# VHH binders against p30636: the designs that were tried, part 25

Target 1, 243 residues: p30636
Amino acid sequence: MSKKLKPFEILEDSCASVCIWLNGEPTAISNRAENLWNKAKYRVATDGAVNEILKRKSFVEWPHIICGDFDSINKQIDTKNAKVVHLPDQDYTDLSKSVQWCLEQKTLTSWEFENIVVLGGLNGRFDHTMSTLSSLIRFVDSQTPVIVLDSRNLVLAVPTGDSNLDVNLEMTTKMCGIIPIVQKETIVSSIGLKYEMENLALEFGKLISTSNEVTTSQVFLKSSSSLIFSIELENWVYKLDSL
Key: E = the ipSAE of ESMFold2; O = the ipSAE of OpenDDE; V2 = 0.75 times the mean of E and O plus 0.25 times the DockQ between their complexes.

## First folded at step 17 (VHH; framework vhh_podentamig1)

Design v6 (at its last look DockQ between E and O 0.93; V2 from the best seeds 0.78)
Fold by ESMFold2, look of step 17:
Structure v6 (fold): chain B 243 residues (1-243), chain A 120 residues (1-120)
Amino acid sequence: as target 1 above (243 residues)
Amino acid sequence: EVQLVESGGGLVQPGRSLTLSCAASGFTFSSYYYGWYRQAPGKQRELVAAIYEKGKLYVDSVRGRFTISRDNAKNSIYLQMNSLRPEDTALYYCARYTTGSWVSKGFDYWGQGTQVTVSS
């Protein structure tokens, strides 16, 4: 049983996505990311992200949902027509709670979407970046993929077992990493990379696959545990809003 | 005292096979990882294959044709090269690696090389 991963679908005009805007470093949001946000079927901002949205000079659509525990937001901020959702569970990160809530909307409110795209969470405090990666692993087996995007990176989790990953080569520099973040023995085999792994053990402090390169638009990965896959995006203006 | 000595290169016709050997001495062989690099005239040195405690890595152009192996009893590393092509012509180097990085940037010793020439 091979899982098909199509992370570049989030950049297609016909793809229905939820876009989550985290309390991220402002430089993590690019023109590509703003276009994805503005075109998203559902826009979800965490309570801290509202301040970043208000600071933007370029046009940014208002969120449909503002969520969080609201300990970081001034209660005087006008939420306008956005629905406010309280996510009180203090044992989980803002990203994990937001993703979980969005997934629940497929059954509770009949939301229809194919992907969850996350903006922010790869910059700023490094421990928050680690938390983002942890959240990706937590949701690795979700039927709805979660993809994190910033100006230079597209990042997703790859599940245990066999996966086929579609890569839009023209949108990337092809530079990629296969990162063994899970604290379990991680044995990887691959097809479609410059440096092909054959039952190779990956482990922080020993060996990780950085500065690898995709060589095909279809990458096969077999892994004994979940992985983080990252690929560097080409600095390319994508016309998502063209008629 | 660290020594890596390559052997087994030569002239061979396309489609044929060749086995390269690398004899290691002067250090505890089992404590390290090993790889083969090659450098063709006018080109940069490139990784061909690496062998770790568990698993192997190959550059895509040799996958399925070349096999790296090691023999701890003989302190030796091998590269079995099948289905050779003219573009495999290069000087082949054996290299020793430490843990924690890809072999292309983590080597600390390497040999003089052995020439492989694939032509009609």
Scores: ipSAE 0.670, ipTM 0.873, lowest interface PAE 1.2, mean pLDDT 85
Fold by OpenDDE, look of step 17:
Structure v6 (fold): chain B 243 residues (1-243), chain A 120 residues (1-120)
Amino acid sequence: as target 1 above (243 residues)
Amino acid sequence: EVQLVESGGGLVQPGRSLTLSCAASGFTFSSYYYGWYRQAPGKQRELVAAIYEKGKLYVDSVRGRFTISRDNAKNSIYLQMNSLRPEDTALYYCARYTTGSWVSKGFDYWGQGTQVTVSS
């Protein structure tokens, strides 16, 4: 059975989301991201993101949760009424730990949400970008979708097998990438792209499907391994440029 | 000298079929990937189909109608074009690929092209 992926549901008002704000470049957080943050059922800030949130206090709501290892947070920062959650495990990225913690709240507490939206994580330090992608792959089989969004990109992991991606064409430039990222043979077939793949092996250092284009609102992917799907958002605006 | 020579083009009515051939010489044929491009009048050159070590790529407008194939023994690439449409009218080029790209930047050699005209 084909897995249905609906990453653009996060933009619907009826959708209950957890938003995780990652520390990163300020340009990663657009007005769209701020809006998603403000309407999120649960707002989770990593410790490093608190400083940026403070700078934007006139535009964004305070987080419900502040989490991390707190090695980078300014000790003088008032957490106000946010619940502080210490995640000391250094074997995992802050994003992975945060996502895992959020998922656990569904089981351990009364938290109810449909998806996790990660704000940022694709800009700045490249190793952080890679960490973000790794985290997406880690949770690719989760029942709760994890979507990463910054000012320009919407990114998610696509599981092995058959997937149907719902794409809001109006919200995007249609420019997209299908990227093999796991260390396994990745044979891909597609329907709904400008450049259609027929049992095509994708591999770093050889052929990857970048600068592709979504041509339909439904994209079918068949893959022997997990993939990263990226699509460019339309009318992305950096917050500071809009002020 | 590296050469790619296309053939098989012509004038056909809509719905008909053509098979294009590309004969390669002057290099190790099996070491490269290949594709077909086309350029219609007043339009940019576009990728039509590509064949790699594993798998094929097609531009969406030709998927299900065109088939790219290769014969290493004959050092040749083929494009079977079925259910031809007027919009398929173009000069078709055979191209040799370097590894790592599937679009216009991925080629290093081109043929002279063969004209395909689809008209009622």
Scores: ipSAE 0.784, ipTM 0.911, lowest interface PAE 0.4, mean pLDDT 91
ESMFold2 (binder alone), look of step 17: mean pLDDT 81; pTM 0.814

## First folded at step 18 (VHH; framework vhh_podentamig1)

Design w1 (at its last look DockQ between E and O 0.89; V2 from the best seeds 0.80)
Fold by ESMFold2, look of step 21:
Structure w1 (fold): chain B 243 residues (1-243), chain A 120 residues (1-120)
Amino acid sequence: as target 1 above (243 residues)
Amino acid sequence: EVQLVESGGGLVQPGRSLTLSCAASGFTFSDYYYGWYRQAPGKQRELVAAIYEKGKLYVDSVRGRFTISRDNAKNSIYLQMNSLRPEDTALYYCARYTTGSWVSSGFDYWGQGTQVTVSS
């Protein structure tokens, strides 16, 4: 029952992805993020992201979908040819609602995609970053992986049980973290890290794995609870514009 | 007064084994976590292994060869070192953690060390 995780597939030209642009800090969006957005099979912007897209109109494609809890100020914006989707439910975050909506499109409108990539969810208000991580955990068992990306970070949830994580070593500095965000006993074992864990209990306020390092292109993780895995992306100048 | 006293080092041939011991005194032993660190001449101090309330951690170069353990009744920590290699040559230190911070920081007391030399 081991689960295969391939988060670096979103950086391949052949990968069909949905890209969701949240209303995040303007400095969180880099050339890599713009390229992912432009190459995405489906581009979904939240209502707050439209202003950032307009500021970058020379470099980014217009969204296929604009979604959110449109207030009176947002209803004044020209959505052009994008489909407008109203997601008013206040019991869930904008990210959780947009991910759920995208997943429903596989059955309702026969959308075909392999990954959901999220931009802008790791900057700005810190409590929104925590909400992004909570949403990743909520969707950890989805057949379609959800991956959050900014200029330096690739972040995903790892499910309970055994997981094998494919790492493209040429696209990363290899620096990584393994974060026990779920408030349950979290016992981790690993193979493929500089600091190998053997049935090690991780817990906020006690021990979390930061500044670890992947040492192989295949990382095995066994965990008693879901985890957040973070890995730092390579930022060499001659590679920056290719992704 | 907090004390950590390492012993069991020595000169050994490649492929052989040693057991390092660390005797602790001056505090409640079972309330803390411990690690073994090493420093070779001209190199930075490096974590080798750590033992926590639940579970262990090893640097990848020793995983499968070294085993850390503790005996609360004897206030002692051990490092079983098997299949020793010349690159394991170093001064080995026992350390106590004040907090459960990740192993790149978080220890606050360590002894004078015990020398392990692996050569023909």
Scores: ipSAE 0.680, ipTM 0.879, lowest interface PAE 1.1, mean pLDDT 86
Fold by OpenDDE, fold request of step 19:
Structure w1 (fold): chain B 243 residues (1-243), chain A 120 residues (1-120)
Amino acid sequence: as target 1 above (243 residues)
Amino acid sequence: EVQLVESGGGLVQPGRSLTLSCAASGFTFSDYYYGWYRQAPGKQRELVAAIYEKGKLYVDSVRGRFTISRDNAKNSIYLQMNSLRPEDTALYYCARYTTGSWVSSGFDYWGQGTQVTVSS
């Protein structure tokens, strides 16, 4: 069965989202990202992101949850009315831990949401970017989509097998990448791209599908392994403000 | 001398089929991968299809109509073109490239091309 992925549903008013704010490059958080944060049903800040949120206090709502190992924030920071959640496990990234915790809330509590939107995580330290991608792959089989976005990119993991991506072409430059991030043979077929793949092996150090182009609003992918799908956003703030 | 020699082009009516061939010589055929490009009058050269170690690539406009294949024993690459359209009219080139190249960035040698004209 084909998995339907609707990363652009995060823009729908009817969509209930968890929004996770990661520590990172401030420029990665656009005005639209702030809007997504503000409208999110649940706002979750990693401990490292709190300082940036404080700087933007005039523009962004305070998080409902502040989570992490709290090694990166000043103990004097007022958490205000946010629930503080300690996630001490250092074997996982703050993103991974935060996503996991959110998913657990869906199971263990009354939390209801359709997707997890991660703000940032793609810029700044490259190792952090890789960590973000790793986290996406970790949760690739989750029934709850995890979408990572910054001012320029929307990124998600695509599971093994058949997937159908719903793409809002108007919101993008259509430039996209299909990236074999896992250390397994990755054979990919596609429908809906400029350069269509037919049982094509993608591999780092050899061939990866970068600078591809989405040509239809429905992109079908068949892959022997999990993938990263990235698409470039077009004037993201401007266009989203008009919707 | 490295050579890629295309053949099989011609004038055909819409809906018809053609098979292009590319004969390679002057180098170890198996050391390279191959693709077909085309250039229509007044347009830029574009990738039509590529064949890699595992798998194939097609430009979307030819997907389902064109098939790229290779015969290592004959040092040849083929492009089966079905359901030809007027917009397929172009000079078609065979190209070689080394592993790791996406689309046009890695092709290092081209043939002289064979003309395909689709017209009623």
Scores: ipSAE 0.880, ipTM 0.956, lowest interface PAE 0.3, mean pLDDT 92
ESMFold2, look of step 18: ipSAE 0.673; ipTM 0.877
ESMFold2 (binder alone), look of step 18: mean pLDDT 80; pTM 0.807
OpenDDE, look of step 18: ipSAE 0.838; ipTM 0.938
ESMFold2, fold request of step 19: ipSAE 0.674, 0.657, 0.603; ipTM 0.883, 0.877, 0.858
ESMFold2 (binder alone), fold request of step 19: mean pLDDT 81, 81, 81; pTM 0.820, 0.814, 0.816
OpenDDE, fold request of step 19: ipSAE 0.880, 0.863; ipTM 0.956, 0.943
ESMFold2, look of step 19: ipSAE 0.622; ipTM 0.848
ESMFold2 (binder alone), look of step 19: mean pLDDT 80; pTM 0.812
OpenDDE, look of step 19: ipSAE 0.846; ipTM 0.943
ESMFold2 (binder alone), look of step 21: mean pLDDT 80; pTM 0.814
OpenDDE, look of step 21: ipSAE 0.849; ipTM 0.943

Design w2 (at its last look DockQ between E and O 0.86; V2 from the best seeds 0.69)
Fold by OpenDDE, look of step 18:
Structure w2 (fold): chain B 243 residues (1-243), chain A 120 residues (1-120)
Amino acid sequence: as target 1 above (243 residues)
Amino acid sequence: EVQLVESGGGLVQPGRSLTLSCAASGFTFSSYWYGWYRQAPGKQRELVAAIYEKGKLYVDSVRGRFTISRDNAKNSIYLQMNSLRPEDTALYYCARYTTGSWVSSGFDYWGQGTQVTVSS
C-alpha cells in the first residue's frame, strides 16, 4: 500500500499537530512558523528554544512542554506553567528525544495528534542539520508523520516502498530534492517531478535528485530505501502570517 | 579522443516517431551515464532523458513518449521519440555524464547534435 503523506496540511492548520521548537537561528522561525506554533495542539520547546521564545513572547504562545537535557537553558528562567520534561539521554539529540517523547505521550497518555512539526533544525550548525535528518529517518516508519520546517524549507522522510506526497504547489517554489541519505541502495522511481526517475539509483557522490521540481500536486515515489524529501517554500510569509 | 556522434534526426510531422542514436568512442562506455539534451532556437539547453545502467530519467514533457536506452555492445545510446510535437523541435545532443546533478554541469562531453524538426 502506498503511504499517503500530507505535509502541507500542517501549513494550513496545525491544530492537530505537535509543534516542536528547536534551538536554532532566529531567522529560521518565521512569523509563519510562529503562527503554526501558536495554533498547535501541543507546543513543545526544547530547552535551548526557550530563550528565543521569551524574546518573542509578544508573538508566540508559551510552550506546554519544555524538554531537553537543560544544558543550555538558563536556570533562572521561569518555566511558568509549562511542564518540564527532563530528557537526559545524551546519545540522542534534543529533537530525537523530544519526538520520541511526544510519540510516547500519544501512546501512554491522552495526547492525540496527527503529526509532529519541527520548527528549525535545518540551519545553523550543519551537524545539527544532519542530526535532524537522521532523526527524520529514525521516525520514518512511525505512524505519525514528522515534518521539519524552517523559513525556506519543508523536509520530511519518505519511507521505503510506495509513497504519495500531497504537495501544495502554491506554497512552494516547486524546487525540491529527493535525497538518498541512508547507507543502502536507493533505487527510486517517481511521478510528478520535472525530472522523473525510473528505477534510478540515487547515491551521494554520484547522482542525487537535487534541484528537481515538483510539477503536480501529487508526487509518487517508489524507493528501495528511505529518502529525504525537501521542497522550498515560497516566501509567502506575509500572506501566511495573516492566516 | 572522446567522441559522441548523434544521428537519426530529421523533419517529421507531428505524431510521428524518430529514433536518435549516439555512438560513443574513445572511452569505456559502460562506466558512464548518458543523457540526451535538446536546445531549441532561442531557448536554453534542457535535459530530455538520461540513463545509467537500468535507471532512467526523463523530463516530464517527454515522459511516456520518449524512451532512452543503451547498448553497451554497440557503445550506443538511443532516444526513441514517439508522438512528436512541434515543441520537440530542437537540436538534440548526446552527452556523457561525469558527476553532479542531471540539471547541472554533470555532463562533460557532448556530440555535435542532430536536428529534429517537427512541423506540419
Scores: ipSAE 0.648, ipTM 0.863, lowest interface PAE 0.5, mean pLDDT 91
Fold by ESMFold2, look of step 18:
Structure w2 (fold): chain B 243 residues (1-243), chain A 120 residues (1-120)
Amino acid sequence: as target 1 above (243 residues)
Amino acid sequence: EVQLVESGGGLVQPGRSLTLSCAASGFTFSSYWYGWYRQAPGKQRELVAAIYEKGKLYVDSVRGRFTISRDNAKNSIYLQMNSLRPEDTALYYCARYTTGSWVSSGFDYWGQGTQVTVSS
């Protein structure tokens, strides 16, 4: 069965989302990140993000949830009115734990949301970016999509099998990449890209699809393994305010 | 000496077909991947099609009309061009792939090209 992927829904005013703010710098297009954060139905900050939120207190809403392991003897975190959630598991990253916790809230607390949006995690230390991509793959089959966004990039995982991906062409430069990050044979076919793939094997060290371009608002992807799809965002700050 | 020699170009009417060939020599043919590029006068060179160990790639403007293939026994790469249009008019180059990206800078050897002209 073809999976329908609608990552640009997170930019619509009517979309109910959880926004997770990781420690990182979404600052190059801070207006977009701040608007998404402020409009989110649920705002979740990791403990590493609290200082950046404090610096922006005139522009951003305080989180509903502050989560993390809080494993610092010399550290004081002023949580104010946010609910504090302790996520001490050392076997998983802060992002993976935060996403899992949010998904559980649909059962435990009757939270209702359609998407999880992640701010941060694509800049700073590169190994943290790799960890973010690993987390996207971990949750690729979730009923609630996880989308990572920064000032230039919208990034999501695409599952094994057939997928139809909706692209808002107005909000992108259309430049995209199809990245075979999973350590398994990855054979891809596509419709709706400048460079169309027909049963093409993608593999780091041999061939990857960077500098491709979406040509339609609906992109079909068939893949033998999960993929990372990345698309470059257009820097039109006023579009978010007019929606 | 690495050589890629294109042939099969010519003047054809719109709607007709043409097969381009590329003969490769001076290296182990089966160890590489190949592509066809084209350059119209005054335009930059663009990728048309590529053939890899597994699979093929086509630029969207030719998909469904052009087919790339190779014959390891003859050390040859082919481009079957069907339903030709005037905008397909260009010098067509055969190229050998050597990098982790399919964009034009990823090929290291080029033939001299064969001219395809589609005109009434």
Scores: ipSAE 0.623, ipTM 0.856, lowest interface PAE 1.4, mean pLDDT 84
ESMFold2 (binder alone), look of step 18: mean pLDDT 80; pTM 0.806

Design w3 (at its last look DockQ between E and O 0.65; V2 from the best seeds 0.65)
Fold by OpenDDE, look of step 18:
Structure w3 (fold): chain B 243 residues (1-243), chain A 120 residues (1-120)
Amino acid sequence: as target 1 above (243 residues)
Amino acid sequence: EVQLVESGGGLVQPGRSLTLSCAASGFTFSSYYYGWYRQAPGKQRELVAAIYEKGKLYVDSVRGRFTISRDNAKNSIYLQMNSLRPEDTALYYCARYTLGSWVSSGFDYWGQGTQVTVSS
C-alpha cells in the first residue's frame, strides 16, 4: 500500500501537532512559525532553543517540555511550569532524542498527536543540517510523520516503497528535490514532477533530482530506499502570517 | 569526429506517432548517457527525455506518450512519440552526457536536430 504523506496539513493547522523547536538561526523561525508553535498541541523545546524562546517571550508560548542534554541552556534559567526532560544520550542529536521521546509519549502516555513539526534544524551549522536529515531518516518508518520546517523549506523523509505526497502548490515555489541520502541503491520512479523518473537510479556524485518541480498536488514516489523530499516554500513568512 | 545525427522527424497530424532516431558516431557510445531535447520557435530548449545507465527521465508533458530507448549495438537512441500534439511541434535534438563529466547544462553534445511538426 502506498503511504500517504500530508506534510502541508501541518501548515494549515498545528493543533494536532507536536512542535519541536530546535536551536538554530533565529531567522529560521519566522513570526508565522511562532504561531505554529503557539497553536501546537504540544510544544517541545530543546535546551538550546530555550534561550531563543526567552528572547521571544512576548510572542511565543512557553514550552510544555524542555528536553536535551542541557549543555547549552543557562542553568539559571527558570523553566517555569515546563517539564524538564533530561536526554543524556550523546549518541544522538537533540532532535533525534526529542522526536524519540515524543513518540514514546504517544505510546506510553495520553499524548495524542498526528505529526511532529520541527522548527529549524536546516540552517546554521551544516553538520547540524545533516544531523537533521539523519534524524528524519531514522524515523522514516514511523507512523507519525516528522516534518522539518524553516523559513524557506519543508523537508521530510520518504520511506522505501510507494508514497503519495500531498502538496499544496500554492504554498510553494514548486521547486523541489528528491534526494537519495541513504547508503543503499536508490531507484526511484515518480509521478507528479516536472522531470519524471522511471526506475531511475539516484546517487550522490552522479544523478540526484534537485531543482525538480512539483507539477501536481499529488506526487507519487516509488523508491527502493528512503529519500529526502524537500520543497521550497513561497513567501513563507507572508503565507504563514496570513493564516 | 563526434556526430549525433537525428532522423525520423516530419509533419504529422495530431494523435499520430513518430519515431525519432539518433545515430551516434565518433566516440564510445556506451560511455555516455543520452537524451532528447526540443526547441519550439520562440521557446527555450527543453529536456524531453533522458536515458541513463539505470532508468529514464521524462518531462511531465510527454510522460506516457513518449518512450526513450537506446540500442548499443547500433549506437543509436530512439524517441518513440505517440499521441502527438500540436504543442509537441519543435526541433528535436539528440544529446549526449557523461555523468562523470558534470556540466551545468547536463548534456555536452548535440545533434543538428530533426523537425517535428504536429498540425491538423
Scores: ipSAE 0.668, ipTM 0.882, lowest interface PAE 0.5, mean pLDDT 91
Fold by ESMFold2, look of step 18:
Structure w3 (fold): chain B 243 residues (1-243), chain A 120 residues (1-120)
Amino acid sequence: as target 1 above (243 residues)
Amino acid sequence: EVQLVESGGGLVQPGRSLTLSCAASGFTFSSYYYGWYRQAPGKQRELVAAIYEKGKLYVDSVRGRFTISRDNAKNSIYLQMNSLRPEDTALYYCARYTLGSWVSSGFDYWGQGTQVTVSS
């Protein structure tokens, strides 16, 4: 059965999302990201993000949850009314721990949400960006999609097998990439891209699909391994209403 | 001397077919990837199709009408062009490259080109 992916739903006002503010990289957060944060049903900040949120206090809502290991610094964090969650596991990244904790809240506290949106995972140290992509792959089969977003990019993992990806053409420049990050043979076929792949083997160091272009609002991908799909966002978020 | 020599172009009516050929010489043919590109008057060169060790790539405007293939025994690359349209009119080039995405550099040789003109 083909899996349906609807990553642009996070940009719709009616979508109930958890928003994770991953770190304090000041260049990671745009007005779009601030709006997503403010409208989120649940706001989760890692301890590394708290100072940056405080600097933006006139523009962003305070988190519902502040999480982290807290052992690495003696500074007191003014949590105000946020719940503090200790996530000390040293074997996983802040993103993986935060996502896992949020998913557990569907059962433990009956949280209701359709998506997890991650802010700040694509900027700063490059190895941290690679860790973000690893985490996306780790959660690729989750029933709750995980989507990473910054000022220009929307990024998600695409599972093995057949996927149909819904694209809101009004919200994107259509420039996209199909990236074979998993260390397994990755053979891809596509419909709905300017450069259509026909059982094409993708591999870092040989061939990857960058600077491709979405040509339809429905992109079909068939892949023998999980993929990273990235798409460039238009400068503004726009919705059409009709009578 | 590295050479890529295209042939098979010509003047043809819309709806007809042509097969372009590219003969490669002066290097180890099986060590490389190949593509067909085209350039219409006043336009930039665009990728039409590429062939790799496993799989093929086509620009969306020719998918289903054009087929790229290779014959390692003849050191040749082919482009079968069916259902030709006036907008397919261009100078068609065979290209050799080693690495990279179809948008990235990695090309090191181009043929002289063969003209395809689709007119009615």
Scores: ipSAE 0.623, ipTM 0.857, lowest interface PAE 1.3, mean pLDDT 85
ESMFold2 (binder alone), look of step 18: mean pLDDT 80; pTM 0.810

